# Designs tried in a protein design chat: VH-VL binders against q978t4. Part 23

Target 1, 133 residues: q978t4
Amino acid sequence: MFDGSDLKNLFSLDGFLKTIQFEPEYIREGEISIIVPLRNNLLRIGEIMNGGAVMAISDAIGGLSAMTYPGIVNQVTVSFNTEFMRPIAKGPVRFISRVDRIGKSIAYVEVLVYDGENLLSSKSTGVYFLYRS
Short names: E, the ipSAE of ESMFold2; O, the ipSAE of OpenDDE; V2, 0.75 times the mean of E and O plus 0.25 times the DockQ between their complexes.

## First folded at step 10 (VH-VL; framework fv_lerdelimumab)

Design t3 (at its last look DockQ between E and O 0.78; V2 from the best seeds 0.00; counts 0 for: pae E 7.5 > 2)
Fold by OpenDDE, look of step 10:
Structure t3 (fold): chain C 133 residues (1-133), chain A 118 residues (1-118), chain B 109 residues (1-109)
Amino acid sequence: as target 1 above (133 residues)
Amino acid sequence: EVQLVESGGGVVQPGRSLRLSCAASGFTFSSYGMHWVRQAPGKGLEWVAVISYDGSYKYYADSVKGRFTISRDNSKNTLYLQMDSLRAEDTAVYYCAKRASFDYFDYWGQGTLVTVSS
Amino acid sequence: SSELTQDPAVSVALGQTVRITCQGDSLRSYYASWYQQKPGQAPVLVIYGENNRPSGIPDRFSGSSSGNTASLTITGAQAEDEADYYCNSWDSSGYRLGVFGGGTKLTVL
């Protein structure tokens, strides 16, 4: 199972995600929570968080949450859908990923994002293809 | 009921070491980050260090970096602060503080006094 | 690193309203939390977020924010409210590393 250092390392290996700073909150089998500070590189016009950034981070931890299961060595996004309920104006931003269903080759994941008021700001559903050892 | 109880404080000479402990109860200790915050006599609060829920990352204030080490034993529900190369300016009441479910300090211990003097 | 600044001391007459303000660049992007500390005691969380009170905190305590400031307001100050008040927020590193204001000593007259 991954720890916080593992998550940071994996993010650092991605050309885009390496620019994202975060701290782990908890990691469990099928569950990951991280806290992301709301920096300027994540802001769009109006000083709210970029929707693409929300989706990218959500997708990342969504896939990683599937990799918390034994024997899963990699994953790739098959589909990812995000609903935005409210803009994120202040952080920190909490991303919580939960594997809803995991099969032999496919995982279904939900990712919830909360703003600095701990209000649900977005909800994503991801489908990932799994590579097993 | 959440409880945080610091211990290990005392009087030490400059250059010496001291190890503080914080015994936690009333919550799932292993699920939360923990902090040390200190307060010099008659002064304000100063953040010292943080450790993640699983100890995978640690951060320190510049004033203590390289001298202090934060750690935890989740099996014992205990937070530690190893203080080496102590200086007079390290004299303070040291509090352990629980990180809230989000990002503030929802619970504090009563603190333990560390006095560094020759 | 980021700094949070507070007036070192303020006073309020019993039953009146007082506002304690915290200022810093980080407050533009992050909420503040407020802590009350009485002599010889540990700090106690009184406000977090925009205006959230923990259980057990009287409703005379409220929070607000504007620009690079956050404020703690006590509406109808009581004698027991005499204490030091500290604001806290994130620092420039982007992590919640316990950046505290210098504290405000509130005297209830």
Scores: ipSAE 0.397, ipTM 0.822, lowest interface PAE 1.4, mean pLDDT 92
Fold by ESMFold2, look of step 10:
Structure t3 (fold): chain C 133 residues (1-133), chain A 118 residues (1-118), chain B 109 residues (1-109)
Amino acid sequence: as target 1 above (133 residues)
Amino acid sequence: EVQLVESGGGVVQPGRSLRLSCAASGFTFSSYGMHWVRQAPGKGLEWVAVISYDGSYKYYADSVKGRFTISRDNSKNTLYLQMDSLRAEDTAVYYCAKRASFDYFDYWGQGTLVTVSS
Amino acid sequence: SSELTQDPAVSVALGQTVRITCQGDSLRSYYASWYQQKPGQAPVLVIYGENNRPSGIPDRFSGSSSGNTASLTITGAQAEDEADYYCNSWDSSGYRLGVFGGGTKLTVL
């Protein structure tokens, strides 16, 4: 049902996310994993990944992981919090979102981010309002 | 044990086509991106193409773009390379390679030889 | 054209230490992986990430990086280490994992 072409299409239609290059690693109900090349446009001064970029990508796949369930036609972020545990100096960077709880109107998700040596580098929690068909 | 077995190589005239296959076993094929890498006789390794786990991304080296098509059938655990408009410079051993979740190739097949000669 | 540059050949005396280098702008943002290839054989992964060895690769093999340069170091080189060595990384655009160095032939004397 929901696959990597759907994910690419959704990013490409977004005015901001269209600039984010990535490869879908896997998608299953309640879980999305993507690999993001660490290109220069994602770096901050000091040659590490921009914290805002980490948050933006994490929020995107966090909300979209709810779209892997049938009957959900849209979602919007209610709250999103990120803890930056380690700087990300080398890629590719892996983002893994997992739905912890999905109800009628609200989804709770967690997003984990790993650097190019597979070190856990940030952790986010998000709450999303759901629109159902 | 992870195994990658290429087939479909042979001798062919310029301008003709070949289709290479790579049979995969010992891992969840549908979870990994797959690559073709070639090596001309006596030369180094040259990356050819990649296909993502679900086929949503395909990318090619400039030297083969427009002539080669990478594809996969996840129900058959098989990777393909359709090689059209073959040229003498396409003569090489063709390897299929599995990409790990890091940015490296953890397993390679033994290769299949393609010779393009009149 | 390849964006990763390797010396075509290097020699080491048996039991001595050798360093094989790989240079390219993409290595500022991505790790290199290293592959050993013996005649008539498929390439074999030797080092990935900064300095990770797959199972079965002896601890005399190590990796390092600085700036745009990645290095493969073999301490106590042995006769079976004689092979071609290739580095690999993402290209400068970050879209393709398809840049191989030209290869370095290691001769153990």
Scores: ipSAE 0.048, ipTM 0.674, lowest interface PAE 7.5, mean pLDDT 88
ESMFold2 (binder alone), look of step 10: mean pLDDT 90; pTM 0.927

Design t4 (at its last look DockQ between E and O 0.10; V2 from the best seeds 0.00; counts 0 for: pae E 11.3 > 2, placed apart)
Fold by OpenDDE, look of step 10:
Structure t4 (fold): chain C 133 residues (1-133), chain A 120 residues (1-120), chain B 109 residues (1-109)
Amino acid sequence: as target 1 above (133 residues)
Amino acid sequence: EVQLVESGGGVVQPGRSLRLSCAASGFTFSSYGMHWVRQAPGKGLEWVAVISYDGSYKYYADSVKGRFTISRDNSKNTLYLQMDSLRAEDTAVYYCAKRLWSGYSPFDYWGQGTLVTVSS
Amino acid sequence: SSELTQDPAVSVALGQTVRITCQGDSLRSYYASWYQQKPGQAPVLVIYGKNNRPSGIPDRFSGSSSGNTASLTITGAQAEDEADYYCNSWDSSGYHLGVFGGGTKLTVL
């Protein structure tokens, strides 16, 4: 199973995600929680978090949460949908991914994002194709 | 009712070690991160350390890094602070504090503190 | 910088309004929490987030923020509000809430 250093390493290997600073909160089988400081590089006009950044991070940990299961060596996003309930003006931003269902080749994942007040700011549903050893 | 009770404080000489405990009750201890915060006599609050709900992650203030170790036993609802190589500037009331919610959050409950005095 | 600054002391007349302000770069990105500490007692959370009061905290306490500042306002100060008030927020890294202001001693006249 992944640990915090593993998550950071995986992010660092991604050309886009390597620019995202975060700290893990917990990693469980089928669950990942990370804390993302709200820094300038994540802000759009109006000084709120970029929606694309929210989705990108959500998708990343969503896929990774599926990889916490034994035997899964890789995954690829099949579909990813995000609903935004409120803008994120202040952090830190908490991303919580949970695998709702995992089959042989497909995983269904939910990712919830909370702002600095612990208010639900976005909800994502991801579908991932799984590669097994 | 949430209760946090610190213990283990006392008078020690510089260079010695001391271990503090914080007994928690009134909430699901294993679900919350816990902090140590200290306050030197007549001074302000200084954050010391934090530990995640399951102890997987720990962070320390620079002033205590390498000397202090935060830990917890969720089966005993107890938070610990192992203080090694104590210095005079470590003299303070040490509080344990509970996070408001799971993850990174403000402190909603504090213990009454235990006094640690480091003196020659 | 991870530093939070407060005025060391302020005073307010009974029944009047007082604002205690905290300043720091981190406050641009993160909320402040405010803690009240009376002599010989442990700190008590009085305000957090945008303007949230924990259960049991009187509604005369309120919070606000602007730019790199956060403020605790007591509208209609009571004698029992005399205490030290500390702001707290995230450090420059944006983690663990490891930064406290120097504290403000509030005297109720």
Scores: ipSAE 0.761, ipTM 0.906, lowest interface PAE 0.6, mean pLDDT 93
Fold by ESMFold2, look of step 10:
Structure t4 (fold): chain C 133 residues (1-133), chain A 120 residues (1-120), chain B 109 residues (1-109)
Amino acid sequence: as target 1 above (133 residues)
Amino acid sequence: EVQLVESGGGVVQPGRSLRLSCAASGFTFSSYGMHWVRQAPGKGLEWVAVISYDGSYKYYADSVKGRFTISRDNSKNTLYLQMDSLRAEDTAVYYCAKRLWSGYSPFDYWGQGTLVTVSS
Amino acid sequence: SSELTQDPAVSVALGQTVRITCQGDSLRSYYASWYQQKPGQAPVLVIYGKNNRPSGIPDRFSGSSSGNTASLTITGAQAEDEADYYCNSWDSSGYHLGVFGGGTKLTVL
């Protein structure tokens, strides 16, 4: 099964995501949780987490949570929407991705983001096209 | 079956060096971060050091920083701890421990430990 | 370290429920991991993450957290559960799993 070393490797191969310091908290079928230190490169003016960074990290683990299922060799984002509910000013930031539904070609995923005070700060929904072996 | 086997412990005088080894089997060693944790006689667990899956990141407890060096050889599935300038306070059973995955992780498997005794 | 605080000892009657606690600032942000250690043996991971049990750990072991406190709960305690229990969590650096609580000796009566 796809594990935390696979997650680290995939981020390291991505031109943008390789700049993201993170640690997997857990990975299981249909679910990924990671911890992201809120370092300066993730902040925008006003010293809160950049909304684009929230979306990029959420999209990455959202798509990769589909890879925790057997037989899936790749995925691409079809649509992705984020509700920014609270500013994220304190880290570390926890991203939790959960597959709500997975079919032959499409996965529906939810990503929840919590700040360093464990307050729900954003929610994303994503749809991913699946490539199967 | 995951196995971790420490070796290299013994009795040494203060100021001397020892090198501990941890032979790993039953998993893809190169995919996991590895740790050393020690336990002084009758005391609790004390984390010592960590090394990332590829050896690119190392971090040490303040009590050993500058004296101990963690390393790994992924081609031999072996974790090492070079312990220099040993002190009486370093007397402990030393465990190697496997991370559940390569990043933030608890220790899902531990070795049996190897005893290091530092005394005059 | 003084970052994670555990009571040094707790007792439970056979078949009863016991909670072992761990307190520290890092637990506001990270889940604790819990390790069981019997005399002369290596520690064994019993709970990690939110409430995950490794393979082979009985379902009588569970974990929870609130505020700066993590708890290990054993329901229906058995004689074999008598051991030292350690919590472990991250420090503020985010890169090392670097502190253990002082340990709690569980006695099963």
Scores: ipSAE 0.007, ipTM 0.554, lowest interface PAE 11.3, mean pLDDT 86
ESMFold2 (binder alone), look of step 10: mean pLDDT 88; pTM 0.901

Design t5 (at its last look DockQ between E and O 0.79; V2 from the best seeds 0.00; counts 0 for: pae E 5.2 > 2)
Fold by ESMFold2, look of step 10:
Structure t5 (fold): chain C 133 residues (1-133), chain A 118 residues (1-118), chain B 109 residues (1-109)
Amino acid sequence: as target 1 above (133 residues)
Amino acid sequence: EVQLVESGGGVVQPGRSLRLSCAASGFTFSSYGMHWVRQAPGKGLEWVAVISYDGSYKYYADSVKGRFTISRDNSKNTLYLQMDSLRAEDTAVYYCAKRASLWYFDYWGQGTLVTVSS
Amino acid sequence: SSELTQDPAVSVALGQTVRITCQGDSLRSYYASWYQQKPGQAPVLVIYGKNNRPSGIPDRFSGSSSGNTASLTITGAQAEDEADYYCNSWDSSGYHLGVFGGGTKLTVL
């Protein structure tokens, strides 16, 4: 079963995300929630969270939430769109992904991001192509 | 009604072992990280250890690393602290604390006293 | 480093305003939470995030932060506010809530 250790391992294998520390909050079919400390390597000039980092982490857990379903062996991003609603100046930052619809070949996912006061700070939608066994 | 009840404290001699338990109720125990925090007599709060929601990640204060082991049994809603090679400076009230889904400790037990004395 | 510094003691006259401070590098990136502890009792959360009060905490308690400093302010201090106050935040590594200040004893005169 896909769990927090699996999630840690997958981040550790990514060339970009391997330095991102996080704590899995929960994982269940179609849903992943993680807590990401806002460390210096995630900041842009002006000491707010880098928008690219928000997108990269959101895309990662968005695609991986499809992997919580049986029979899915891989996924790749088809499209990903983010609304940056407020700057994230303090963490820890919570990322919550949810699969809204999963078909044979395509999953539609939302990712919500909350700042250190648990205020909704960004929303993303993603579309992922699925590889099944 | 969230409740955390520590048990297993007592008086032990240096070098001995003791196991603390924290019985949890009133929340989905398996969804939250749990911590041990201690307080020596007349002194402040000192963080001891954390265990993640599923038990896959554990971290310790340097003062206890290698001697203490945090664990949990989610089927019994119970947090544990195994304390080996106890020293006089481990004398303290030991609290279990629940981490909120936000980023703080929202509930604490009443503590259990551990006294390490000859 | 992973250290949070508090003054060991602060006094306030009944009905007056007092500020308890907490300093540390981690507070640039994380909010502090604040815990009240009365003699013989477990700590009780009074402020979290920037300035959020749990249910049941009087509105005379407030929090603020700037730079590497977090503050707990009690306006109109009452006798029952006499207690030890601890700040807490994430470790400088950013992995867990593992850093407490040394505590501040508040005396209400």
Scores: ipSAE 0.170, ipTM 0.738, lowest interface PAE 5.2, mean pLDDT 89
Fold by OpenDDE, look of step 10:
Formats: C-alpha cells, sequence, structure tokens
Structure t5 (fold): chain C 133 residues (1-133), chain A 118 residues (1-118), chain B 109 residues (1-109)
C-alpha cells in the first residue's frame, strides 16, 4: 500500500501536480486524504481556489485511491465530473478520495473537497480504467 | 481523555545531544500528525517540527533544520525529537502538540524543559 | 517566511471588552488559531477557524478576521482571562511551516 512518500513521488512525476504542495493525512485501502495549503498559484481572480486545480487534484487523488488495492499497477481516467457547492477562499484544503466500487477493469471513485472551515466545497465522481499485474 | 506527556528534558552542555519523547494516549495516535513547539524562558511560542501520521512527511523550522530529527513509533504511541548539536538558544520548554483535523493544535502536553548551558 | 505580529501587551478592565489582533500575510489564506497560556502552564486552544470554540471555552471568547488580520475578542473579561495569548497560522516553502505571533500579555485590571 502507498504511503505519504509514495504520493509525493507520484505527484512529482506529473508536470502539473509536481507544483502542488500537500501533506498526506491518511492512506487506506480505497481511501486517501491529503491537505493542500492554499497558495497564490492555486488562486484565480477573486482570491478563490481555481476550479481546474480543484478538479486536477481531485482526479489525481481519485485515481491513486484505486491503486491502493492489491494488484492495481496503473489507472487512467475514463470520466470525471465535479460539482462545486461553494468557492474556496481559505485553506487548508482537504481532499478525500474513496473508492465506491472496484471491478476487474473499472473503479468508481468519489472525491470530496473541504475548505479551511471544513465545509464541503466540491464533490467529484470519477471513473477509472484499471491496469492489473 | 487525550493525554500527551513529554519526557527526556534536562541540562546539557552545548554541542551535546538529547532525545525527547512524547507519550500519547486517548486517541488514535497513528491517525494524526504531531508537532513539536518550544518556548524559551520568558519568550513566545516557536514552532519546531512536524511529522505526518505515518512518518513519511517531516519538516522543520530553519532554526533547527539539520540538527533536530522528528520521528514516531506508532506501535508505542510515542513521538520523538532527537536534538543534536545543541545550542544555548535551544534552551526552552518543549511541547508536543496534536494536530487537529485542520491545521491547529487541539491538545498540548505539559512540556519538558531543556537547558543548554556551559 | 511569513510572520505574525501582535501587540506585546494590552489591558482591560474587569467586565469590559478587549480585542487582540494578529497581522500577517498568511492570514489572507488561512484562518488563525488562538491559544491561551497562563504562567507555568501549557497553551490551550481557545479559538480556531472563522469563529469556533472548543468544548470548555467560554462563549465570551470569539474570533474574527479581515484581510491580513485575525482578532480574538473577549467580551466581558474575567480575572481568570489574564494570560498570554498567541495567534497561529501557517506558511510554507515547499512544505507547510507553523508560525506563531509574538504573543500578547493581557492584564485584567
Amino acid sequence: as target 1 above (133 residues)
Amino acid sequence: EVQLVESGGGVVQPGRSLRLSCAASGFTFSSYGMHWVRQAPGKGLEWVAVISYDGSYKYYADSVKGRFTISRDNSKNTLYLQMDSLRAEDTAVYYCAKRASLWYFDYWGQGTLVTVSS
Amino acid sequence: SSELTQDPAVSVALGQTVRITCQGDSLRSYYASWYQQKPGQAPVLVIYGKNNRPSGIPDRFSGSSSGNTASLTITGAQAEDEADYYCNSWDSSGYHLGVFGGGTKLTVL
């Protein structure tokens, strides 16, 4: 199973995600939680978090949560949908990913994002194709 | 009831080493990040170091970087701070602090005094 | 790294209202947490987030924020409120770093 350093390494391999600073909160089978400091590079006009950044991080964590299962060596996003309930003005921002369903080739994942007040700010549903060893 | 109990403090000469411990109870230790915060006599609070729940993430204040090492043993519910190359300015009460769900400290230990003096 | 600044000392008459303010760039991005420390004791969390009080903290304690500032307000100060108060926030250089204000010594007259 992945640990916090594994997550850091995986993020560092992505040209965009490597710029994201975060702290792992917990990693479990089918579940990942990270804390993301809200920095200027993540802000759009109006000093709220960029929606694209929210989606990108959510997608990454969503896919990685599927890879916490034994035998899963890679994954690719098939579809990803995000609902934004409120803007994120202050951090830290918590991203929590949970695998709702995992089959042989497909995983269904939910990602919840909370702002600095621990208020639900976005909810994503991801579908990932799985590569097994 | 959450309890944090620091130990290992004492009087040491400059250049020496000391290892602090923080025994945790009353919560799932392995689920939370832990911090060290110190306070020099008559001075304010100074953040020292953080360690993630599984120990994979560590970071330090510039004032102690390269000299201090934070670690934990989740099987023993214990947080550690290895302090090497101690200096007079390291003299302080050292607190272990539990990270809350967010970035604040909901529980603190009573602290252990470290005195670095010739 | 960012710093947090506080007035070193303030006073308040018994039963009156006092506001302790913390200022720093990090407060634009993060909510402050506030800690009360009495002589010879460990710090105690009194306010976090926008305006949240932990269990056991009297409702005379409240928090607010504006721009690059955060404030702790005690409405109806009591003698037992005499203490040092520290604000806390975070900054980072690749990783997050904790930062405390210099502390404010509150005297209740």
Scores: ipSAE 0.517, ipTM 0.863, lowest interface PAE 1.0, mean pLDDT 93
ESMFold2 (binder alone), look of step 10: mean pLDDT 90; pTM 0.928

Design t6 (at its last look DockQ between E and O 0.79; V2 from the best seeds 0.00; counts 0 for: pae E 3.5 > 2)
Fold by OpenDDE, look of step 10:
Structure t6 (fold): chain C 133 residues (1-133), chain A 118 residues (1-118), chain B 109 residues (1-109)
Amino acid sequence: as target 1 above (133 residues)
Amino acid sequence: EVQLVESGGGVVQPGRSLRLSCAASGFTFSDYGMHWVRQAPGKGLEWVAVISYDGSYKYYADSVKGRFTISRDNSKNTLYLQMDSLRAEDTAVYYCAKRPSFDYFDYWGQGTLVTVSS
Amino acid sequence: SSELTQDPAVSVALGQTVRITCQGDSLRSYYASWYQQKPGQAPVLVIYGKNNRPSGIPDRFSGSSSGNTASLTITGAQAEDEADYYCNSWDSSGYHLGVFGGGTKLTVL
């Protein structure tokens, strides 16, 4: 089963995600929650979080949440959509991924992002192709 | 009712080791990150260390890095702080504190006093 | 490491309003939490987030923020409010709540 160090390691292996600092909050089967500090490298003009960064992190933990299930050894994003409800100006930023449905080769995942006020800032839906052992 | 009870404090000489414990109850211990915060006599609060819910992530203040080790046993609902190479400036009341989902400590223990003196 | 600064001491007359301010670069990106500590006691959370008050904390306590500052306001100070008040926020490393202000001793006159 995945733990916080596993998440850290997987992020570190990605050329982009390795630049993202985070603290794992909890990992369950089908669920991952992390806390991301709002650092300058994540900010766009206006000192709000970069939307692309929100999507990238969301996609990452979305896919990883599918890998918390036994037998899933890898996954690739088939589609990923994000709705932005409000800009993120205050951290830390909480990312919560939940697998809604998991089949033999496809997983459907929802990722919710909350800002420092614990307000829902974005909602993503991801579809991932699964590789099984 | 959330309770945090520290223990293990006492008087030790410089260079010695001491291990603190924090017994947690009234909440799902394994779901939360835990922190140690200390306060020297007559001084302010100083953050010491953090450990994630599963113990996979640890981070320390520069003042204790390399000397202190934070750990936890979720099966016993207990947080630990192993303090090695103790210095006089480590003299303080040590608090364990619970961190919820966001950026605050919602519960603190009553603390345990550690006195390092020759 | 980031730093939070606050005045070491302030006074307020009974029934009057006092504001305790915390300043630091971290506060541009994070909210502060505030803790009340009375002699011989552990700190108690009184304000967190934008302006959240834990249950059991009187409504005379409120929080605010502006730029690189966060403030705790006591509207209608009571004798029992005499205590040390500490602000806290995320450390510049971003991994933990590792920054405390130096504390403010509040005297109720």
Scores: ipSAE 0.374, ipTM 0.826, lowest interface PAE 1.6, mean pLDDT 92
Fold by ESMFold2, look of step 10:
Structure t6 (fold): chain C 133 residues (1-133), chain A 118 residues (1-118), chain B 109 residues (1-109)
Amino acid sequence: as target 1 above (133 residues)
Amino acid sequence: EVQLVESGGGVVQPGRSLRLSCAASGFTFSDYGMHWVRQAPGKGLEWVAVISYDGSYKYYADSVKGRFTISRDNSKNTLYLQMDSLRAEDTAVYYCAKRPSFDYFDYWGQGTLVTVSS
Amino acid sequence: SSELTQDPAVSVALGQTVRITCQGDSLRSYYASWYQQKPGQAPVLVIYGKNNRPSGIPDRFSGSSSGNTASLTITGAQAEDEADYYCNSWDSSGYHLGVFGGGTKLTVL
């Protein structure tokens, strides 16, 4: 079953995601939660989290939440939309992905991002194409 | 009632090994990251190691890296610290501590004393 | 470690207000949590996050932060508040939660 070691391995194999340090908080069918330290390389001018970093991590966790279902061997992003609701100035940052609907070929996913005050700071929706074994 | 109970401390010679245990009750142990924190007699608190809820993330203080191994058995609600190649400076009370989903320790055990002397 | 710095000792007259400070680079990006420890006892959480107080902790305890500094304030100090106080936060490298300040011994006069 897909677990925190699988998640660590997949991040480590990616040229960008391997720079992202995180602790898995929980993983269950259709849901992944990770804790991401707000390191200096994730900040933009003004000492808040870079919006591109928020999107990249959200997209990664969103797509990988489909991998928590049996029979799915890969996924690719079809569309992804992020609403930045408030700046993230304090960490750690929590990313929670949740599969809202999964079919044979398509998953619909939501990703919520909380700052170090546990305040909802961004919300993303994504659609992912699924490859099954 | 959340309870953390450490055991396995004692007096050992330098270079020897000990294994500490922390028995957890009153919460779903497998939902939480766990830490070891130590305190040498008359000194301050020193963080030792962390393990994530499922064991997939572990990290150690530089002072113990390569000698100590943190682990957990979620079926037994138990946290472990394997301490190898013990040194006199490892003498301390060892606490296990629970971290909720936030960045603090909400519960601590009462500690177990490890004394390393020849 | 010297990553979080606290004054080693502070005194306060009974009933007066005292502030214990904790300084470090990581506090720009993370909140500190504060622990009270009496001799022979395990630490007890008194403040976490921005200014959250666990159930059972008197309302005379409060926390604040600005820049690289976090503070624990005790208003109307009582004799029972005499203890060691430690701050804790994430490491500046971002790998772990578990950097402690050196501790501040509070004496209530």
Scores: ipSAE 0.382, ipTM 0.813, lowest interface PAE 3.5, mean pLDDT 91
ESMFold2 (binder alone), look of step 10: mean pLDDT 90; pTM 0.919

